# Ledger of designs, part 26: VH-VL binders against Probable ATP-dependent RNA helicase DDX59 (DDX59)

Target 1, 164 residues: Probable ATP-dependent RNA helicase DDX59 (DDX59), of Homo sapiens (Human) (q5t1v6r416to579)
Amino acid sequence: NVRQIILWVEDPAKKKKLFEILNDKKLFKPPVLVFVDCKLGADLLSEAVQKITGLKSISIHSEKSQIERKNILKGLLEGDYEVVVSTGVLGRGLDLISVRLVVNFDMPSSMDEYVHQIGRVGRLGQNGTAITFINNNSKRLFWDIAKRVKPTGSILPPQLLNSP
Key: E = the ipSAE of ESMFold2; O = the ipSAE of OpenDDE; V2 = 0.75 times the mean of E and O plus 0.25 times the DockQ between their complexes.

## First folded at step 16 (VH-VL; framework fv_zilovertamab)

Design e1 (from d5 with heavy chain E106Y; at its last look DockQ between E and O 0.88; V2 from the best seeds 0.00; counts 0 for: pae E 2.2 > 2)
Fold by OpenDDE, look of step 16:
Structure e1 (fold): chain C 164 residues (1-164), chain A 121 residues (1-121), chain B 107 residues (1-107)
Amino acid sequence: as target 1 above (164 residues)
Amino acid sequence: QVQLQESGPGLVKPSQTLSLTCTVSGYTFTDYWIHWVRQAPGQGLEWMGIINPSGGYTSYAQKFKDRLTISKDTSKNQVVLTMTNMDPVDTATYYCARLHFDFSGYYFDYWGHGTLVTVSS
Amino acid sequence: DIVMTQTPLSLPVTPGEPASISCRASQSVSRYLAWYQQKPGQAPRLLIYDASNRATGIPPRFSGSGYGTDFTLTINNIESEDAAYYFCQQRSDYPLTFGEGTKVEIK
């Protein structure tokens, strides 16, 4: 079972919103997986998380070696990292059973990617939460997101519902 | 006032190693990423690489991966660029620049005024 | 690598008129596009970041737009001091890459 939360967040407000989520005792359940759409962004955001929150954070993307990525994933599973900031580098076959919170910091480019990313939580009968930031830059996916999330009973942002 | 200043030899012989230093002032050195960019005379800008605040992470353009190293000397507030096997084609003005990152976004906000490096026998 | 293509490479403009420079990415760079101004003998100066945000101290006549692959820098009411090279840069992926540059000349 995955609880899907869609938040309307303008780009300049995303970092602040993320930190609010990470500081929310009801939402924050380490390890947390944060998805971003660029490698440099992942690196910067991960370091910012460490600096601002004091949480143990690391980034993962395809620019890092296979050995590094394996070690990071191992660390995630073993509890070495409280936050992992990732691009879409995490393959479909990867089972991250310990992850209970996913934050789509950047909206995935497709609904398939969206489903894959939120699928990182709620496995094996465990409850998970997926929080997705959305804004006008993702208009192309508004209808699909609404269609997928409405049946779950989750509240959608008014901006999403009022869009043609 | 934030300042970045490149320094090093203005002339390098072919096959020799170039060492440039970016000295920063006016802010906390360990809080910012630094990148290197070069510009051949009359040409465009070419990104070379970047280093994180701690100095433990770097990324290089593929073109330079085999001969470029970027490092930090925190005690001196300096970022060092080392490039081996210099060739006349490497003649360019070399810039260091600061990457700013806050809640509003991330961007390269301050640049050094550059240092010209000529590779000639 | 993401290739950034600027159009035109040379742009003569009459004072008071607007100037537009296009930057096209070989693949989507989302909003991670910056514009720089470079005058002869000087380092590049940041104009626009994240596609449409004006940097501190940059006059309102400079504006940026676009998302994904197509971006535009617009200079309204161009002034003589705006004669310079202009570069776009993506930071969506490593390596970071620049456009070829556009030379804006004042007639």
Scores: ipSAE 0.663, ipTM 0.882, lowest interface PAE 0.8, mean pLDDT 93
Fold by ESMFold2, look of step 16:
Structure e1 (fold): chain C 164 residues (1-164), chain A 121 residues (1-121), chain B 107 residues (1-107)
Amino acid sequence: as target 1 above (164 residues)
Amino acid sequence: QVQLQESGPGLVKPSQTLSLTCTVSGYTFTDYWIHWVRQAPGQGLEWMGIINPSGGYTSYAQKFKDRLTISKDTSKNQVVLTMTNMDPVDTATYYCARLHFDFSGYYFDYWGHGTLVTVSS
Amino acid sequence: DIVMTQTPLSLPVTPGEPASISCRASQSVSRYLAWYQQKPGQAPRLLIYDASNRATGIPPRFSGSGYGTDFTLTINNIESEDAAYYFCQQRSDYPLTFGEGTKVEIK
């Protein structure tokens, strides 16, 4: 139930690409989970999403208290937040949350985490999309990404396919 | 022109509370996060904490967590560092710096000149 | 806390020669590593952000590389004005820790 889209996005272009996705009427289906690999980056990106798009956005990561994390997740379920920017460590704490769109802004450090993060999409019979940004910093996982995504029929970036 | 300026007492007695201000100009105060960094004489840089002036979110290094407060005064374009129970080992130059964030990345682009705080009897 | 370890702590250099400073993180900081230069009595000056991007106005003889845990600042064709302290800082995880610093001095 998860359509896995892999996009080649260089690090400086990732923010612009995310805003394009959030403005795309076909792709944007709130609530949206955005995964990043940096806690400060999560805080900054969620603030930028809110300021630029007007969407209700907040960050969640392990430096926030358990009480604050519970309140954020409750707000997400109640529609108080349309976009949540999270570090990967909280993906398992989000097991109760189902969304229509996941954006892996940063490729997770392992395929186990990748599978967990895309598993937030399409639960309970809903169709959904997982979009993942890759570039040369993700090179160690290219084979594993291709092996998992190729059977789904999704087009892989030529930069990934042409990397030995 | 972007500028940050630290100000406060140059001398504090042990056990007293330090209050430093970082006054900013040349940009919209709430658009940029501010961090505080200190440097003991002859030593390296030590990150203390950060504030988002837009909502007041803060994060502190564990070492300072129980005695450090970073706050803001939006009407004066100021960030305020308050640290209780000062000790001679807290003698340092204290800097504030601005966090720039845009499409290309984020980094601390503008720093204040620093203010020396001496803690002695 | 992520510990940033710089080597060497002292680096005597000869003008015209290259120099390199290493910064190692105790856990991955991805690309989120900055380099600063600090001269006596001055605030730090940003040289490199996101591991390899030169800040505005920084001469091309400064370059940075690395990803994850191992990072390098390289100064090609050392000039006398490059004598200073150099610090790395990670900005991936709170607290945003610095390396100990490397004193670069003309021998």
Scores: ipSAE 0.601, ipTM 0.847, lowest interface PAE 2.2, mean pLDDT 88
ESMFold2 (binder alone), look of step 16: mean pLDDT 88; pTM 0.853

Design e2 (from d6 with heavy chain D100H; at its last look DockQ between E and O 0.86; V2 from the best seeds 0.00; counts 0 for: pae E 2.1 > 2)
Fold by OpenDDE, look of step 16:
Structure e2 (fold): chain C 164 residues (1-164), chain A 121 residues (1-121), chain B 107 residues (1-107)
Amino acid sequence: as target 1 above (164 residues)
Amino acid sequence: QVQLQESGPGLVKPSQTLSLTCTVSGYTFTDYWIHWVRQAPGQGLEWMGIINPSGGYTSYAQKFKDRLTISKDTSKNQVVLTMTNMDPVDTATYYCARLHWDFSGYYFDYWGHGTLVTVSS
Amino acid sequence: DIVMTQTPLSLPVTPGEPASISCRASQSVSRYLAWYQQKPGQAPRLLIYDASNRATGIPPRFSGSGYGTDFTLTINNIESEDAAYYFCQQRSDYPLTFGEGTKVEIK
């Protein structure tokens, strides 16, 4: 079961919001997956997480070697990393049982990707939380997000509901 | 004051190896990524690669992967570009630039003056 | 690689008139698009980052717009000092890539 939280967050406010989430004792459940839409961004954000929060953080994306990615995933499962910042490099068949919080820092490009990313939590009967940042840049997906999340009883941001 | 300065030989013979140094000052060396960009005379900008001085992570343009190495010397606050098998087509002004990161985003905020490298017999 | 295509490559402009330069990405780069100005004999100077944010010290007459694949740099009320080359750059994916550049000339 995945609790879906949709937050209206403007791009300049995303980092601050992420740090607030990571510092929230009720939300922060390591290891945490943070999904971003660019590789360089993943690297920079991971470094920022380490510097600002003191949490053990690492990035993962396709520019890293397969060996590196395997080691990172192993480390995630073994508890070596508290935060993993990832592009959409994680395959659908990957079972990350220990992950209890996913943050879509950037809105996925499609609903399929959205479902894939939030599916990283709530497996094997465990409760998980997926927090998604959304703004006008993802306007094309507002209807689909609302359609998917509304039935779950989750609160949607008014900006999303009022958009034509 | 933040400063980046490229240095190295202005002339390289074909098939020889180019070594350029980007010396940075005015900030903590390991806090910012550095990229290399070159520009052939009268041509556009060409991205070559980038390095994180904290840890040494690098990424290169595919065009240069076989002969380009970007490294760091933390003790000297320097990033070094090494490119093998130079050809006259590699004649260009070479720039290093700093990547800034804050809550608003990331961007290249400071550039060196550039150094002209001519490849000729 | 993401290919950045600029149009036009040359843009003559009369002082006081606006200038618009387009940058098209071969695939979506989200908001990760920057614009640079380069004058002869000088290094590039950052104008716009993240598609629409003016860098520090950049006059209000410079503005950027766009998201995804299509971006525009607009220079309102062109001044003689604006004669330069302008480049777009994407940071969405490795390798980072530049547009071909646009030469803005004052008539």
Scores: ipSAE 0.712, ipTM 0.891, lowest interface PAE 0.9, mean pLDDT 93
Fold by ESMFold2, look of step 16:
Structure e2 (fold): chain C 164 residues (1-164), chain A 121 residues (1-121), chain B 107 residues (1-107)
Amino acid sequence: as target 1 above (164 residues)
Amino acid sequence: QVQLQESGPGLVKPSQTLSLTCTVSGYTFTDYWIHWVRQAPGQGLEWMGIINPSGGYTSYAQKFKDRLTISKDTSKNQVVLTMTNMDPVDTATYYCARLHWDFSGYYFDYWGHGTLVTVSS
Amino acid sequence: DIVMTQTPLSLPVTPGEPASISCRASQSVSRYLAWYQQKPGQAPRLLIYDASNRATGIPPRFSGSGYGTDFTLTINNIESEDAAYYFCQQRSDYPLTFGEGTKVEIK
């Protein structure tokens, strides 16, 4: 019930690809949750989304207070934010969030975290999409990614399939 | 031409409050985050904190959280560092630097020249 | 706080030869590692950002590599002007900590 799309995106091209996704009428379905692996990067990327696209965007990570994080997540559900950029380790508050699109801007370090992140879409009977950017920095997970995603019928990047 | 310039007192007595100003020019003040870094004489670099001049978000190193405030004055293109209860170990050159972002990445591209602050009785 | 450990702390070099400086993070910082050059009495100068991207105006003899916890700055064909202090900085997690520095000196 979650469409898992895997895209090969080198690190310098990730921001451009994200903005292409946010401008794509078929893919962009707010609310959107974007996962990154850097707190400062989350802050900067959310600001760039708002500046460039005009979408209501904010970041969330553990440097923000618990009450601020809860208010941000409530705002995402209530439409105050169209895009939230989050680091992947926020704990219990994020488990309650259901969104229509997840973008793993940075591939998580484990398949367990990948499963938890994509689990943010399609809850409560809704269909959703999870798009994940990979490159050689995630090489140790390529086999596990292929094994999980290939049965779903999604086209995998040739660079992933042709890796040892 | 992008420029950052630190200014403030060169000498502060122990327990007093330091106020340093980072004045910027050559770009739109609110478009770039500013961080403060200090360097004790003959020592390495120590990150203190950062401010987003748009909206005023700040983050501070744990070491400084109880006595450091970073604020802004948009009308003057300034970021202000305020640190209470100064101690001789706080003697250092204080730098401000601009955080740049583009599609290729995020990095501190322009630094001020630094201002030496000595804390002594 | 993420601790950045540089090795060596002092690096004598011979002009024309390569030199390498290592930076190790106490936990993963992904690609978010910068390298700076600092000469006495001057502010740091950015050399490399995001582990491997050369900053504007930096000669190609400077290169960076690494991901996660282990990073390397390489200076190929050392020139006399490369004698300086070199620092790594992680930009992944607040506070944005620096390594202790490596003093590069001409032998």
Scores: ipSAE 0.594, ipTM 0.841, lowest interface PAE 2.1, mean pLDDT 88
ESMFold2 (binder alone), look of step 16: mean pLDDT 88; pTM 0.846

Design e3 (from d5 with heavy chain F101W; at its last look DockQ between E and O 0.03; V2 from the best seeds 0.00; counts 0 for: pae O 11.0 > 2, placed apart)
Fold by ESMFold2, look of step 16:
Structure e3 (fold): chain C 164 residues (1-164), chain A 121 residues (1-121), chain B 107 residues (1-107)
Amino acid sequence: as target 1 above (164 residues)
Amino acid sequence: QVQLQESGPGLVKPSQTLSLTCTVSGYTFTDYWIHWVRQAPGQGLEWMGIINPSGGYTSYAQKFKDRLTISKDTSKNQVVLTMTNMDPVDTATYYCARLHWDFSGEYFDYWGHGTLVTVSS
Amino acid sequence: DIVMTQTPLSLPVTPGEPASISCRASQSVSRYLAWYQQKPGQAPRLLIYDASNRATGIPPRFSGSGYGTDFTLTINNIESEDAAYYFCQQRSDYPLTFGEGTKVEIK
């Protein structure tokens, strides 16, 4: 099962919060899978992770060729990458990857995608953590997020609970 | 002082290959992605493609994919646009611009002045 | 490809008054929308990035808003120097497409 942490993070603060998570020795458990909602954003964020933290990082999204995606997946399985930044739903090969930490840097547009993304954590009996950044741009999903996460006992942001 | 400067031929004959150079100064070349945008006379802006000078990754608009190559020369602080089989409809001003990121966002902050390329017999 | 549709394509304005330009995306581009100003014979100048963030050195009379598919550039207290073309651009997905542009003219 997966520990679901919801953090209130405004868009301009998301990068700094991610780097805090990656430097937190209790939270950081490589490999880390980071989900974003922008292909160029994935490319830039993976570059920023490498430059700021020194961690081996790469991006994966549909603009990359099929062979390039396969090579990235093989590298991830072989331990070549500590952080992978991905857009959207994982391809067939990526759904075989087991990670201990997922960060939804951008909240997906549906709860179905949210469930798929956090499903990369804790497979094959492993425990793991999924951290999700939210703000007012994801308010359409606030009730669904609260309903799923509140029973787990995780602390929910007051801004989510008090939202109209 | 950050500066981008496009250079290349002003006139190209139909079917020939265009080569344009974007030379940058005032910053570390490999720290910023560069895109190419063109603008036909009296028309709007058309995105052509982008390159990450650090590793050479590129992405192209589909309409240019078969004839466009964007490459880099790190030793000269240059990005090079090469486009084959030029046609009079390719007559345009060609711009390069750099992509900056900081903790608050990502944006194209500096643009070159542009260079006009006319494709005519 | 994501199509960016600007309205209006031509906007006559009176100095001192506000003006607004709309940009609509054919699919969600989240926050990843920029606005540029282009004067004749010049390269585009960045005004707004990520929907609502004013670029360095841009006067406060320029503001942006929106998320997803619908975005607005507002110019308060139009000045004569604001006569120019204005373009939106999305960076959510490759290719990074532009709107058609809006010509702002002093009437």
Scores: ipSAE 0.758, ipTM 0.881, lowest interface PAE 1.0, mean pLDDT 89
Fold by OpenDDE, look of step 16:
Structure e3 (fold): chain C 164 residues (1-164), chain A 121 residues (1-121), chain B 107 residues (1-107)
Amino acid sequence: as target 1 above (164 residues)
Amino acid sequence: QVQLQESGPGLVKPSQTLSLTCTVSGYTFTDYWIHWVRQAPGQGLEWMGIINPSGGYTSYAQKFKDRLTISKDTSKNQVVLTMTNMDPVDTATYYCARLHWDFSGEYFDYWGHGTLVTVSS
Amino acid sequence: DIVMTQTPLSLPVTPGEPASISCRASQSVSRYLAWYQQKPGQAPRLLIYDASNRATGIPPRFSGSGYGTDFTLTINNIESEDAAYYFCQQRSDYPLTFGEGTKVEIK
């Protein structure tokens, strides 16, 4: 079961919002996957997470070697990292059973990707939470997100529902 | 059933541009990375590049970086290889291959049949 | 780049006998080594991944071993259908690289 939370977050406020989430005892369940849309962003955000929150954080993206990526994922599963900031490099079929919180820092480019990323939680009947930051930059996905999340009973941002 | 199929011209003249298409079926196109690998006659396999259909990220072998472009057409479930300034030395069978990736590693689990490209005047 | 060197390049084998192919990496690739079989006119087929794991559907007579720089593919009780080229491939780092290939011939 995946609890989906959609938050309206403007780009300049995303980092702060992420830190708030990571510092929220009710939400923060390590290890946490944070999805971003670019490699450099992943690196910078991971570093910021580590510096600001003190959490063990690392980034994973396509420019990491295969061995690095494997080690990172293994570390995630083994509890070596509390936060993993990732681009969309994680393949299908990957069983991240320990992940209980996903944060879509950047809105996925497609609903398929959205489903894929939120699917990293709630495995094997476990409860998981997927928090997605959304703003005007993701207008094209407003209806799709609303259609998918609305039936779950989750609260949607007014900006999302009122968009044409 | 997972299938990859390369298509394109079997003959290219020197200095011309090669365009090959890898059409995939039997699975969700954006779920797996696609590699291009070529094999000159009687030679070994040579890795050329990779694309992530989800987002379009690409990476190329240094050897081909200046003249190789890999792109995708999600609407057609196709990956396209474009290589400029072809030379007879580029004569090879060209393969697209699907990359399986999980926490245990990456490997090529499905290959296309390959398409022979001969570069000759 | 990591250079993969296979030996021998040609291996004649009598049916029922074992065949061993060596793959050496110019630097350590840990366990991130795969073996592929390629028959004439066909695409490569994955045999072994991560040095010693048989791919789905691969007969038990195929086995892989090694770690770091030295790897071995062993085909026990070789059959006529095993006549093919065999390639090793490292996935430790990009660019991905392959061995030259070994031609296994049945006597």
Scores: ipSAE 0.000, ipTM 0.563, lowest interface PAE 11.0, mean pLDDT 90
ESMFold2 (binder alone), look of step 16: mean pLDDT 90; pTM 0.910

Design e4 (from d5 with heavy chain E106Q; at its last look DockQ between E and O 0.06; V2 from the best seeds 0.00; counts 0 for: pae O 13.4 > 2, placed apart)
Fold by ESMFold2, look of step 16:
Structure e4 (fold): chain C 164 residues (1-164), chain A 121 residues (1-121), chain B 107 residues (1-107)
Amino acid sequence: as target 1 above (164 residues)
Amino acid sequence: QVQLQESGPGLVKPSQTLSLTCTVSGYTFTDYWIHWVRQAPGQGLEWMGIINPSGGYTSYAQKFKDRLTISKDTSKNQVVLTMTNMDPVDTATYYCARLHFDFSGQYFDYWGHGTLVTVSS
Amino acid sequence: DIVMTQTPLSLPVTPGEPASISCRASQSVSRYLAWYQQKPGQAPRLLIYDASNRATGIPPRFSGSGYGTDFTLTINNIESEDAAYYFCQQRSDYPLTFGEGTKVEIK
């Protein structure tokens, strides 16, 4: 019950595409989890989201203490943040969070992590959307992405399909 | 024109506290993160820490966490490095640099000229 | 901490010829790798950011490549002004560590 959208987005275009998604009234259903692969990148992107869109945004990653991370996740559940930018899986506490939209700003390095990240959407029967940005840096996972997503009926980018 | 300038004492005695300023101009101070990097004579670069001047968030290398503070003075467009209990091994040139973030990437585009701090008795 | 290992540490070069410097990270840093040039008495100068993007004003003879753990700076058509130290830096994870540097010298 997770709608999995795969978008071909080159690295310089990722930020613009994220802002388009956050401004799209059909897609944007707060709270939103955004996954990145860089701690400093998470910090900078959450700041940019807040400055450009006015949405309440914060970053979460392992440089933050366990107590800080728990408080941020609690705030997400309580509506203190509309957007949380995170690096990867943050343990069992994140497993309890149910959101309507996940954006994989950076494709994770493994399909196991991809499954865990999109699993933050639609838990316990809740419907939702997972949008993933992909480009040639993720080519080792193209087969697995196609295998998982194509049966769902979602349109895959031609650049992925034509990259044997 | 974007400029960063480090300033402070050239000589510090062991056990004293160092205070360096990074004064910036030519851009909006709160829009760019600032990091501090040092370089001992004849050696490579060592990252010390970073500050977001917009909210005051900092992160420090573990080596410096118990004696390093990076702070800001927005009214003066300054970032301040304070390091306690200086030791001769802390003799180095200290640099500040700003972190640019736009839609194309993230990079340290402007560096100060550096200031040499010698720690000796 | 992510350890950045540069090879070689010293690189004698002949003007007009290409040269390459390698930088290896102890764990993946994705594309988040920068290259700097540093001449004596000067601050580092940004050459390449995010593995392969040339900074403004950097001549096309400088190029970067790599992703993950293995990165290369290539200098084609070495000029005498290219004699300097070259450093890589990762920005994927705190602290934002540097390689030890490579001294490029004209033979």
Scores: ipSAE 0.634, ipTM 0.859, lowest interface PAE 1.9, mean pLDDT 88
Fold by OpenDDE, look of step 16:
Structure e4 (fold): chain C 164 residues (1-164), chain A 121 residues (1-121), chain B 107 residues (1-107)
Amino acid sequence: as target 1 above (164 residues)
Amino acid sequence: QVQLQESGPGLVKPSQTLSLTCTVSGYTFTDYWIHWVRQAPGQGLEWMGIINPSGGYTSYAQKFKDRLTISKDTSKNQVVLTMTNMDPVDTATYYCARLHFDFSGQYFDYWGHGTLVTVSS
Amino acid sequence: DIVMTQTPLSLPVTPGEPASISCRASQSVSRYLAWYQQKPGQAPRLLIYDASNRATGIPPRFSGSGYGTDFTLTINNIESEDAAYYFCQQRSDYPLTFGEGTKVEIK
């Protein structure tokens, strides 16, 4: 099962919030997948994560060679990386059973993508956590998110609850 | 060859502002974060703050947060430490250090020689 | 803040014998522990990073071990040139913190 946490986080505060999460002993369960919406963002965020938190971090996206991606995935599974910042390339088709925390740094473009990304945790009866940053830029998904998460008993941001 | 060099006044009067410069060479200035660390005579090392020359992000130890500013001059490959309201207790050798960064680790790989700053009336 | 405590603070060693320095963290720092050597009038030099990895150019006689809160720097077959202060440093959390330092003296 997956514990879904929806956090209202404005864009300028996202990095700081991520660092807080990564530094939270109760939340941080390596390896952590952080999903972002662009390749450059992945690189920059991974660098920031490593430099600020000290955690071993790497980015993965389509511009990396197949060999690189393969090695990164291998490293992820083997525990070489504590944080992997990924675009959607890692969201589907992989069984990353070791992952216990997913952070949607950027809100997925669709609920289908959301489900796939959070599905990286909580496999095989394991408990997992999926934290999703949301703000006004994702208004179109407020209803869907609320609909999906509310039944789980998770606390939702008031902004989502009041959305039509 | 990678080099870091601190420069500034060796003597500062109490309540005055200290300004130190860390000049780096031998590598791309914006590729590495720079830390400031000081060491009082006969004492241990004390971390002061950090700057990312790329973008100028800074972070400070809580102890120095109110009177420490770290800045950069990309055109000169320099990082500048400014600390106000100096006190004799701030007498120390001040170091700038480069933070090595890759996916395999993070550590100070290069240090400046350090510059002694004495705060005295 | 994570407090790093070194023991002993002074360590006289006979040439050829091993030296061991302990570093204890007030809370777990995982593997994020480094050791530095500092000779008089010089800046610190990295010896070990991430608890057990020797830095480039560091002789094999230097080794690090430990995880979590307890770490050890071992210098085998101590040489006269090893007389120096040694510091541990954690990078698990900010602010970065150092041990008090251990003065290794050659008898």
Scores: ipSAE 0.000, ipTM 0.562, lowest interface PAE 13.4, mean pLDDT 90
ESMFold2 (binder alone), look of step 16: mean pLDDT 88; pTM 0.850

